# Ledger of designs, part 16: VH-VL binders against c3mjb8

Target 1, 104 residues: c3mjb8
Amino acid sequence: MRIKNKIKKRIIELIELAYITARKGDLELAREYIKLAEMYSRKGRIKIPLKYKRMFCRKCYTPLITGVTERRRIRSKILIRTCLICNWQRRYVLSRNKGSNKEN

## First folded at step 7 (VH-VL; framework fv_pritumumab)

Design h16Q
Fold by ESMFold2-Fast, scan of step 7:
Structure h16Q (fold): chain C 104 residues (1-104), chain A 123 residues (1-123), chain B 107 residues (1-107)
Amino acid sequence: as target 1 above (104 residues)
Amino acid sequence: EVQLLESGGDLVQPGGSLRLSCAASGFTFSQYAMSWVRQAPGKGLEWVSWISGSGYSTDYADSVKGRFTISRDNSQNTLYLQMNSLRVEDTAVYICAREDYDFWSGYYYFDHWGQGTLVTVSS
Amino acid sequence: DIQMTQSPSSLSASVGDRVTITCRASQSISSYLAWFQQKPGKAPKSLIYAASSRQSKVPTQFSGSGSGTDFTLTISSLQPEDFATYYCQQSYSTPLTFGGGTKVEIK
């Protein structure tokens, strides 16, 4: 399980590095880091955590930086994210958690 | 309840070294990026350094590059700042800050701050 | 580096006053702007992020506005506990930079 934990850590490291690389203007290199992370995920059969999965475009692998590489729009309760590189879009119905679910 | 507690501030001579610590509790430390921010006596805030949640990516203000090293131990929930070749102008209260993320807006921001630890470099 | 110019450096006001503090970035930072409150001898307290989003438990008298290069923090009705120094901060690009601060003093 140490091997899988090392692979998961590497996936996270690569996605974080990709985001910073994109922030500094190198979108091509950033995309390569994301592709490498996806390869580790696939080969290791380790799911990329949702938080990190949401950091890049699912189609072109460019890190999604609000106002730089992605546009965000809110229509009612729907968040629409658009990749400015490939025009990939995803819609999210955002609901607030107004209470804790306690089952005892 | 999120808590950040700094320690390690001391009086040191120019050219000396010092290591600061920030003990974190009340949240999953490894999922949050952290920064060090400093404030010289009677002056404003100055960002010093940033580290990603994994610890793999770091960044520094030009004034400290090559002299300071930010690091973290996620197993101990502790952030560090190793300060070498200290200068009189490094005299400041050093404060650790947690970076959070709002998915709705898509922006990162500081949400919690420690109380700070005083570093005095005397000539 | 992105320079943040904050104005005024200080102002005097009375309880109940509307207070406006301005922050200007040397280049467009979209909405990557936050506001912090600091009382003497204390650490900063986060107030606003993303130019206009109020942090949890921050009173409704605090509001932020602006985008691009020009930003404003408004305190709609100044309370006794609001006498403090206020800082803006950009997170669009590293190094992260703060404004010089605005001290809000009793008139």
Scores: ipSAE 0.756, ipTM 0.890, lowest interface PAE 1.0, mean pLDDT 91

Design h16W
Fold by ESMFold2-Fast, scan of step 7:
Structure h16W (fold): chain C 104 residues (1-104), chain A 123 residues (1-123), chain B 107 residues (1-107)
Amino acid sequence: as target 1 above (104 residues)
Amino acid sequence: EVQLLESGGDLVQPGGSLRLSCAASGFTFSWYAMSWVRQAPGKGLEWVSWISGSGYSTDYADSVKGRFTISRDNSQNTLYLQMNSLRVEDTAVYICAREDYDFWSGYYYFDHWGQGTLVTVSS
Amino acid sequence: DIQMTQSPSSLSASVGDRVTITCRASQSISSYLAWFQQKPGKAPKSLIYAASSRQSKVPTQFSGSGSGTDFTLTISSLQPEDFATYYCQQSYSTPLTFGGGTKVEIK
């Protein structure tokens, strides 16, 4: 349906708006935009694309802005993201390197 | 290969209007925020305007607010800058720039630039 | 607005020299700093982002450092193609602002 495409577009728009709103310092309004996007996702049965899911805290819904609302650390090819508002953490394995040669 | 190509620059009188275009190719245009940056003859770089990937969110330098409008057509892979009420101090090469994001560091940055299009505002 | 003060405004150097360019923000910008190279009549080329991360295909002679308010771009061994104007830029808050530029000239 065209309806599903419109809902997906609105989800993306709300997450982008939330990020900019948080950058301007209004964290509460930014969270409300993310909650609205989650509502559209749930009611429309449309998954939020991974790129946009990575833009906000999964626990408190604050947009994740490096050095402002989020801290990032890389240790041993593991990225650790920490929400500075609620202390939510997630670990990501660095897998961009397609491997080393066995020539050693 | 990522390509950005500006067009629309011209000589215009004070108070006039121009629309600039930036044709993008070689990437999924709607995934990237875009900016216009300008450079007056012999001067440094000045950021003009920004637009989100969807086109829903925009931002402007104070010097152009209310006069310039940034927009995009994601179906045509084209960025626009509508320039109204032009002033002599708007004379510059206007360059479009793509904003990328490094997930591992968490920072946004300009990675590709067009060659620019010259706008001259003079009587 | 966050003001970016770049120094020096120009410098003369020879091939093989180590060159350091500095950039100072009027307030803390964390690591929201990028460096660009511009040759006459050409568009800027992105060199460094996040204060110290080198862009793809940028030679290792270019390195960035710093955080907060004080930042440096170092060219460890100048090549003939490195004579250009260099700009720093903050992206911590809008409006995005650039330094005044540093022209690296041949001695």
Scores: ipSAE 0.756, ipTM 0.892, lowest interface PAE 0.9, mean pLDDT 91

Design h16Y
Fold by ESMFold2-Fast, scan of step 7:
Structure h16Y (fold): chain C 104 residues (1-104), chain A 123 residues (1-123), chain B 107 residues (1-107)
Amino acid sequence: as target 1 above (104 residues)
Amino acid sequence: EVQLLESGGDLVQPGGSLRLSCAASGFTFSYYAMSWVRQAPGKGLEWVSWISGSGYSTDYADSVKGRFTISRDNSQNTLYLQMNSLRVEDTAVYICAREDYDFWSGYYYFDHWGQGTLVTVSS
Amino acid sequence: DIQMTQSPSSLSASVGDRVTITCRASQSISSYLAWFQQKPGKAPKSLIYAASSRQSKVPTQFSGSGSGTDFTLTISSLQPEDFATYYCQQSYSTPLTFGGGTKVEIK
C-alpha cells in the first residue's frame, strides 16, 4: 500500500514536471518525463489518474499546453483537441452529468 | 463548500521571520496548485509564489526569491509561506488562492481566495 | 516580465451605465487573461478567465473580450454592487502579473 502510494506520487510529480519543462520550451525532455511516468505506471500496476493522463498527447507524449502545444475547438458540445506537434486529435462529448465526460 | 483560511500574520521587525498558513477544506487539496498573492495598504495585487499540486514544483516573484519559501502539507490540507529577511516593503495582506483548471477551454485560473492575513514589518 | 497596463486608472459612472475597462499586455499572451473584482477591505473575487469565460455565478452583465495584447472588460449595465476596483492578470508566463487596477466610482 505504502509502496504503491509512493509510486503514484512519483507518477504525478513526473507529469507535473513534464508540463513545466514543456512550458520552458524543452519538449524532448518533457516527453522523456512522460515516458518515465508511464513506465512507473506499468511496472507498479498503478493507473495514471484521468486528470493527469489528459495532460499529454497520447501519440507523441508532448504535454498539451493550450495555445502553445495544443489547439482546442468547441462546437455543439463537442471539444476537439489537436496536438500542434503531431496533429493527433481527440473528440470529447459533454456528459449530462456535471464533471463527467465521454471520449470519442 | 471550498474554504481557504489564512493565519500567521503579525507585526515583525525588519530582518525578522514569519510563517503563514492557509488551511484548506471542502476539496481534494493535492489536486490543486496554490498561490500566495499580496496587497500592500492602498496598492494593487502582486503575485508572490506558486506551488504545484504535488508540491514538487515552485515559482517565485523576483522581489521575494531567496527570502520566501512556499510549501504544502497535503496530509494536513495546509499551504505555507516561510518569510525570512523581512523588509518594510513586504508589509501587506497575504492571500492564498486556489488554481482551478477548465478542461473545456484548457486554461488554469484562480477561482477561490481566502480572506487574507496582515503582515506588518516596521521598526 | 510581462507588463499589464490598465486604462483608465479610475472612472465615475451611474447605475445603468455601460462601463468599459481595457488592459494591454507588453507582449502577446494569447487568451491567458483573467479579470477580478475587489471591494474595499475584501479579498478579490474571480470574474473572468481565458479572456472571455465567465466564472460560475458571475452575472451576465460582465463580459470579457480580446486576445493577444489588447483586452476589454465590459459591464453592460452597472449595478450598485458593481462599484469596486477591477484588475486584469496574465498567466501566460511567470511571474504572474496584474494590471494596476481600475476604480469604478459613483458619479
Scores: ipSAE 0.679, ipTM 0.874, lowest interface PAE 1.1, mean pLDDT 91

Design h17H
Fold by ESMFold2-Fast, scan of step 7:
Structure h17H (fold): chain C 104 residues (1-104), chain A 123 residues (1-123), chain B 107 residues (1-107)
Amino acid sequence: as target 1 above (104 residues)
Amino acid sequence: EVQLLESGGDLVQPGGSLRLSCAASGFTFSDHAMSWVRQAPGKGLEWVSWISGSGYSTDYADSVKGRFTISRDNSQNTLYLQMNSLRVEDTAVYICAREDYDFWSGYYYFDHWGQGTLVTVSS
Amino acid sequence: DIQMTQSPSSLSASVGDRVTITCRASQSISSYLAWFQQKPGKAPKSLIYAASSRQSKVPTQFSGSGSGTDFTLTISSLQPEDFATYYCQQSYSTPLTFGGGTKVEIK
């Protein structure tokens, strides 16, 4: 397995582990796993896949669990995600064709 | 299209071991978490085990913890369930299920199921 | 563990009837609730997720509602192919748990 592929695998593993850790209530440890994943991403110059990048808050690094650590609101075909820990928000425009590309 | 095909079910004596397989096709296997769900004859559905897309994280029902091991081979698009120390109460059809995610709602859910493979534990 | 209680355990209905199946969670699960249909000898088929979102290719007679602890699956006009057992399932926490099932039988 190439070094870059090994690093990408570790990034994904860390984000998955962070999400499960947060679901069990340990938000601080979950954030540390996300920070570690971001470090591997920067050092390896490997882009975190969009699917995994959307699993955590871009400001405080808490995994975003709907109804637990984030609030979701849909208004006029716009999704607004709010982190319940740091109040970070991001807007997403609903588009059928763009949906399949968002996991690239 | 998405297909999940289980195999490996058999008649086994109590205390025996068996390995089940679920062959996946029609999608990027590593992008999806997978579960094993079982159904005893004439009974309802019971979740058995879950594995993350990468295979790094796993979870188990208390009734099988320490006896069953879930694993996956992403290069072969195959999910496994290694069953050890089998008990009569493990008799069931074992079904693999694919987990998907709806970004707009934010919820994970099972969207596709295999047909199941029958495991009978009897003396 | 989160317990899922379905009611009724069984019901008899005729084609064209409105059928309502209820599911109750032992604690709040937000909208982490799914509904599945199972016919004898067949694997489950996914119908509803996130309490009210219909899965791809599922007919419009099926609808889900509720949040927190009380959830409902409604079949607005029962079709011949809808005679089956229906299960609810929570995915709020592990272990994932299913209701005991509701068998919808021909009258």
Scores: ipSAE 0.769, ipTM 0.900, lowest interface PAE 0.8, mean pLDDT 92

Design h17S
Fold by ESMFold2-Fast, scan of step 7:
Structure h17S (fold): chain C 104 residues (1-104), chain A 123 residues (1-123), chain B 107 residues (1-107)
Amino acid sequence: as target 1 above (104 residues)
Amino acid sequence: EVQLLESGGDLVQPGGSLRLSCAASGFTFSDSAMSWVRQAPGKGLEWVSWISGSGYSTDYADSVKGRFTISRDNSQNTLYLQMNSLRVEDTAVYICAREDYDFWSGYYYFDHWGQGTLVTVSS
Amino acid sequence: DIQMTQSPSSLSASVGDRVTITCRASQSISSYLAWFQQKPGKAPKSLIYAASSRQSKVPTQFSGSGSGTDFTLTISSLQPEDFATYYCQQSYSTPLTFGGGTKVEIK
């Protein structure tokens, strides 16, 4: 329990650090921080919280910064996110719980 | 209801130190990044410092780097600003601000502000 | 650092007037622009984020527009409560920077 809480805290710290690192222009280092966070998640069997999971590209691990490393389009009630580095895309359906798991 | 309440402002001499606090309530404090913003008498707003939700990442305006330290205690829902080597030009009302995130637009923004606490550096 | 130039620095208006305030960034900031209202002796109140999104409970007379370097805040019909100083702010990069403010005064 205590170990899992420490691992979860470290996952969050690494993703926050990755985002700031990417904002300052170092995309390669930012990706390495995300890969490390993913490794802790897998080995510790702790899910990355949805808020933090949405902060990076699932294909290339680049932090997704709106207008910088990602493009967003909203059509009707569907959000389409595009990674500007690898061209990965994900669709999200707007629901009553903004940010709920209606991805495809 | 989101509430932010600053305290700790005082009259201090140049070269002195002061610690400000911002007590937060009405939201999950650890989920939100926080900033300190200041306003000198009769002047506009100036961003001072930022801290991530976990407290691991921080950033500072060049005018305060090396003198001010932002920190947070997520167990007590409190944001801090430790101010050292204070200068006359640090005289201002210091205001804490909460950063929110709109996933659908993808933008971070300040949504709530405290009332501010006055720091006067004089004599 | 990104400089934010706000104009005018002050204006005089009457209740019911349409008021427009402009904000210009020294470089492109996409839509990382927010607008705040501040009344004398009070803390700022958040009005607009992402250049054009109104915050909850902000009256519909407030609207924002623009992208890149040029932005506007419009108050379509000025109310007695709207006499205040208005600030723009960029969050595209640190340090976060504010415009110099526009004071909206009674004629």
Scores: ipSAE 0.763, ipTM 0.899, lowest interface PAE 0.9, mean pLDDT 91

Design h18D
Fold by ESMFold2-Fast, scan of step 7:
Structure h18D (fold): chain C 104 residues (1-104), chain A 123 residues (1-123), chain B 107 residues (1-107)
Amino acid sequence: as target 1 above (104 residues)
Amino acid sequence: EVQLLESGGDLVQPGGSLRLSCAASGFTFSDYDMSWVRQAPGKGLEWVSWISGSGYSTDYADSVKGRFTISRDNSQNTLYLQMNSLRVEDTAVYICAREDYDFWSGYYYFDHWGQGTLVTVSS
Amino acid sequence: DIQMTQSPSSLSASVGDRVTITCRASQSISSYLAWFQQKPGKAPKSLIYAASSRQSKVPTQFSGSGSGTDFTLTISSLQPEDFATYYCQQSYSTPLTFGGGTKVEIK
């Protein structure tokens, strides 16, 4: 459907814009773009693709920029991402044999 | 396997226009951000423009902003650079470069480069 | 814009030598630094990203180190094919900027 394609485009545009805005230092505006993307996702019944969903904090909606707004720690094949704004964390278990990612 | 092939470079007069293409093969083009980088004869590398894998976001060096437009056709696996109001100082080899992303580290980086296409702006 | 100062601009070395090239950013860039090799008439080849991560098929004699403002590329034992110009590049903010290059010449 054309409408769903337009909404999906808007969601992706907003998340990309949020990331760029956060890199320029405007975290509050970046969060508003993410909130708007989430609204389009919910009302349009279109899931945010995993690639884009991984670009922002699920708790405070700040775009996750390594060394700026997030910290990454790797230990024993697990990646721990920490939001430096709200201290939200997520663990990722990575298997090199099958190239699979698993969220815990 | 991964290949990037630029074309469209030519001799043009100041104020002229030119369109460059970069044909990509050996990978899923839409999954990768792309950039144009240029190198003037005997000089170093200078970043020109960037486009997201989706094609929805772009960025430009101040020296080309308002004159150059980056775009992509993901169905044809081709990156473009439309160059308007060309200046003598735009003379360079223009190279397309692919950006990859390492999820373990969280960093974007150039991993593959084309051979480049020469643009000469001269009266 | 973030300015990248690379030193030396050129150096002479012999096969088997340990070579170090430095790169300094005008402000902190965390680990958003990459290194590239360019041979005359050819496109750049990617060597290092994230300051210290070696790219696929890059020989083990190449290593990167540093964070913040000061970075180093080390070639532990220079090979005949390593005579080239080396560039650093920051990706912390746009515009992306490159160092002026270091030419590694045969002694």
Scores: ipSAE 0.756, ipTM 0.897, lowest interface PAE 0.8, mean pLDDT 91

Design h18E
Fold by ESMFold2-Fast, scan of step 7:
Structure h18E (fold): chain C 104 residues (1-104), chain A 123 residues (1-123), chain B 107 residues (1-107)
Amino acid sequence: as target 1 above (104 residues)
Amino acid sequence: EVQLLESGGDLVQPGGSLRLSCAASGFTFSDYEMSWVRQAPGKGLEWVSWISGSGYSTDYADSVKGRFTISRDNSQNTLYLQMNSLRVEDTAVYICAREDYDFWSGYYYFDHWGQGTLVTVSS
Amino acid sequence: DIQMTQSPSSLSASVGDRVTITCRASQSISSYLAWFQQKPGKAPKSLIYAASSRQSKVPTQFSGSGSGTDFTLTISSLQPEDFATYYCQQSYSTPLTFGGGTKVEIK
């Protein structure tokens, strides 16, 4: 319904705003936006789409910008992402639908 | 097959307004960021504006900020550029470009371009 | 704004030649660099992103290298269809900026 659509829109807006804010160098404000998006997601019972969940650190909520706030390393078809702020890591196995580019 | 087709270019007077469209087909339009890039006659490429796949975030080159508005209609697979307060220096071919994201590398990049539509601003 | 300087502005070459085009950023852009080919009256065609990653269907004679501020596009053996203008572009920060272009002309 209307309410859920408004909450979903707000979640996406906040994550996009956080990424843009982080690219401008304001990591603290960017983290605040992500925390707010997570709050809307939990209280509204609306899942953050995978595309947007991949945009930030799951531990410290810093947006993950390659070469700026995250490091990426590839070993034997496994991508290892490392947050440069809190040292959080996540491994991704190459997968056509979930570990690759956007759907065409 | 990915296709981007621009339309709306015309001859307009300085101070005039014009709306450009870019019709997209062959892919899930809402999954992709889009940009407008322009090229003045005999000159190089200049980025004009960007919009997120959701349409909720936009960005603009300083030269067009406050005069141009980028928008999209994901239900119609169409990108728009509303151009107001046009200046002679806005004369250019306006090209829409699709931006993809390589999750493996972590980089955004333009992968497909339209042919462009000519906007001429002249008295 | 990040300024992108391409060298040379133009060059003359023959089929089979190795051609190198350079692009320099006014500040470090990591690997946020792409290369495009444009033929007269046509849309740009994307060649390379992330400094060195070839896009789909781009022939292997095209290769990119570099990081930070200095980047190169190499065409290992120029083909008749490769005579065109080439542009570099940074996506490290907005506004996105392009180099001035390098015209590759037949000798």
Scores: ipSAE 0.739, ipTM 0.892, lowest interface PAE 0.9, mean pLDDT 91

Design h18G
Fold by ESMFold2-Fast, scan of step 7:
Structure h18G (fold): chain C 104 residues (1-104), chain A 123 residues (1-123), chain B 107 residues (1-107)
Amino acid sequence: as target 1 above (104 residues)
Amino acid sequence: EVQLLESGGDLVQPGGSLRLSCAASGFTFSDYGMSWVRQAPGKGLEWVSWISGSGYSTDYADSVKGRFTISRDNSQNTLYLQMNSLRVEDTAVYICAREDYDFWSGYYYFDHWGQGTLVTVSS
Amino acid sequence: DIQMTQSPSSLSASVGDRVTITCRASQSISSYLAWFQQKPGKAPKSLIYAASSRQSKVPTQFSGSGSGTDFTLTISSLQPEDFATYYCQQSYSTPLTFGGGTKVEIK
């Protein structure tokens, strides 16, 4: 538990660092931080929390920054996120109740 | 209910040091980035420093870089600002602010503020 | 650093008036703009984020608009509790910067 908590903390730290690194324009280094976080996740068998998993492209590992490295479109209550680096897309269904975290 | 309560403001001589605290309650503290914002008497708002939810990443305004250190203790739900080499121009009310994130829009923003603590730097 | 120029610095208005405050960024900030209200002796209160999204429990008379460099806060019908100083703030890049403020005074 203690070891897993330390690894989880490291994963979160790396993803936060990746996001800030990408905002400063270094996308290559940011991707390396994300890849390292995913390695810790796999080796430690610790799931990356959804909040942090949503911060990067699942295909190319670029942090997703609105208007900078991702494009967002809302059409008929569906949010579509597009990575501007690799064109990866993910669709999220906006429920009738605002604030839904459901994704498809 | 989200609450932020600052403390530690005092009268300090130029060149002195002071540590400010911001006690947070009503939310999972470690999930949120936090900032210190200051307001000099009769003037507007000035951003001072930011810290990530984990505490690993920080950022500073150039005017305080190298003199101020932002930190947090997530086990105690407390944000800190260590102020060293204080100058007369650091005189201000220091306010902590919580940073939220709206996933649907994709934007970070301040949603809650403390009431502030006054720091006066004077001989 | 991105400079935020806010206008006017002050204005006088009566209850029921439509009030418009503008904010200009020295470079494009997309929609990374927020608006805050501050009453004398009190902490700021968050009103608007992402240029046009109202914060929880903020009255509908407050609305924000704009993108890029030019932004507007509109109070459609000024209430007695709305006499305050208003600030815009960009979060596109660090350092985060605020406008100089607009004081809305009783006429």
Scores: ipSAE 0.755, ipTM 0.897, lowest interface PAE 0.9, mean pLDDT 91

Design h18H
Fold by ESMFold2-Fast, scan of step 7:
Structure h18H (fold): chain C 104 residues (1-104), chain A 123 residues (1-123), chain B 107 residues (1-107)
Amino acid sequence: as target 1 above (104 residues)
Amino acid sequence: EVQLLESGGDLVQPGGSLRLSCAASGFTFSDYHMSWVRQAPGKGLEWVSWISGSGYSTDYADSVKGRFTISRDNSQNTLYLQMNSLRVEDTAVYICAREDYDFWSGYYYFDHWGQGTLVTVSS
Amino acid sequence: DIQMTQSPSSLSASVGDRVTITCRASQSISSYLAWFQQKPGKAPKSLIYAASSRQSKVPTQFSGSGSGTDFTLTISSLQPEDFATYYCQQSYSTPLTFGGGTKVEIK
């Protein structure tokens, strides 16, 4: 179980490192860190937590940084995220519950 | 209610060490990135250090790099700042700040701050 | 490092006045700009993030605008509890940097 915990830690470290690397301007290296994180996820059979999966483009693996590598638009309770590198898009529907917003 | 409580500030001689703590309550601590910010007497705000919610990533202002270490214990809901090789210019109120994330806009931002703890470095 | 220049350093105003505080970044920071209020002896209170998004429970007299390098905080009708020092802060890149502060004093 320690092995799986080490692999999960490495996945998280790589995604966080990719995001920091992309913010410093090195998108190519950042993409390689994300690809490596996905390799560890696949081989270790450990799912990347949703929070971390939302940090990068599912098509080109570029970390998604608002106003830098992605654009966000809100239209009628729908969030549309667009990768500025490859034009990949994802839509999210907002559902209100007890005064809180929820990603769908 | 979100609450952040700093402790550990003291009078210390140049070259000395102190460890500051920030006790968090009222939220899931591990979901939030945290920072230490300081304010010298009569001066403005200066960012000191940042740590990710996981605790795996850290960052530091150049003025403290190599001397200060930020860490967290997510099981105890506590943020730490280990300060070594203290200088007179490190004299300040040290404040912990929580970083929230607005998924709609995609921006991280400070939303809650502690009261601060005073560190005085003097001979 | 991104330098944040805030102006004015201080201003005097009366209750009911419209107050504008400006903040300039040494390079483009998109909308990675926040505003904070600090009263004497107290910790900062968060007001605005993403240049123009008001934080929860922050009164409607506070508004932010701008993008790129030039930003403003506007208090549309100054209240007695609004006399404080205000700081801008960029979060575009590390190190995170703050403006020098603007003290809003009673006229």
Scores: ipSAE 0.703, ipTM 0.884, lowest interface PAE 1.2, mean pLDDT 91

Design h18Q
Fold by ESMFold2-Fast, scan of step 7:
Structure h18Q (fold): chain C 104 residues (1-104), chain A 123 residues (1-123), chain B 107 residues (1-107)
Amino acid sequence: as target 1 above (104 residues)
Amino acid sequence: EVQLLESGGDLVQPGGSLRLSCAASGFTFSDYQMSWVRQAPGKGLEWVSWISGSGYSTDYADSVKGRFTISRDNSQNTLYLQMNSLRVEDTAVYICAREDYDFWSGYYYFDHWGQGTLVTVSS
Amino acid sequence: DIQMTQSPSSLSASVGDRVTITCRASQSISSYLAWFQQKPGKAPKSLIYAASSRQSKVPTQFSGSGSGTDFTLTISSLQPEDFATYYCQQSYSTPLTFGGGTKVEIK
């Protein structure tokens, strides 16, 4: 029995639900699901796993859907993600190992 | 090596029920979204249902909504499709497909498929 | 629902030929398009995703292009193992939908 694992599962479920909700066009409800996941993360003192943290804008909490709510550009092995709602940006450098996963 | 192996296909009468399984191996099953796709004899591909990695989010084609239920057991690395109220037009090979995500492009896509299991609905 | 129309439904070709297959979406799908190869009695094999990205171990003779509504799969030099049915698929919106398929037959 680990309550932290159950809370982590709830966080993941909420982020997955937010992404699908946003894809169906309801950005306002999707943001509320992300905010709820953030609340569980904060109150439970559980970090959102990196792959799920990458699914939403860290400034406005809108799920990041390529070509819909975010733009992606690759320049010299650097991925630049831009939120189309609030203009938040993050850069990612391709690692030599997998070609992924260095967040700046 | 990624492997997906379907089972459970059978001959059933209209109105009957059947449960299909897809046994996954060679990868961390819970990290991947999964779908069921079907193909009627001599016809093209038709998407049936989708499930998120956690199993919490699901979606269905309108033709099967309310009759089919997709589920997964991440501890057993198995995907399921519970089929109720079967119709003759549900006759098809049912194929399990894995969706991967390319972070650099930002797109989800099917990358591995099972061999399929045949479901025949006939009186 | 987004309708996917493939053209042609079938074609005859010889080894070494350049083959092009087109796929048209009923509305803009950005680059949410994939291509699959299927041989008789076999499961589909994934070839292309994101309109133009080749999947692992897929030969370089296969290439995809297009965005929005119009997409093309090109086989630059047809090999004996390339005689198969090819399907496009959109993942922009649910339900996910496939084209009707293009059968590439020996001339």
Scores: ipSAE 0.707, ipTM 0.885, lowest interface PAE 1.1, mean pLDDT 91

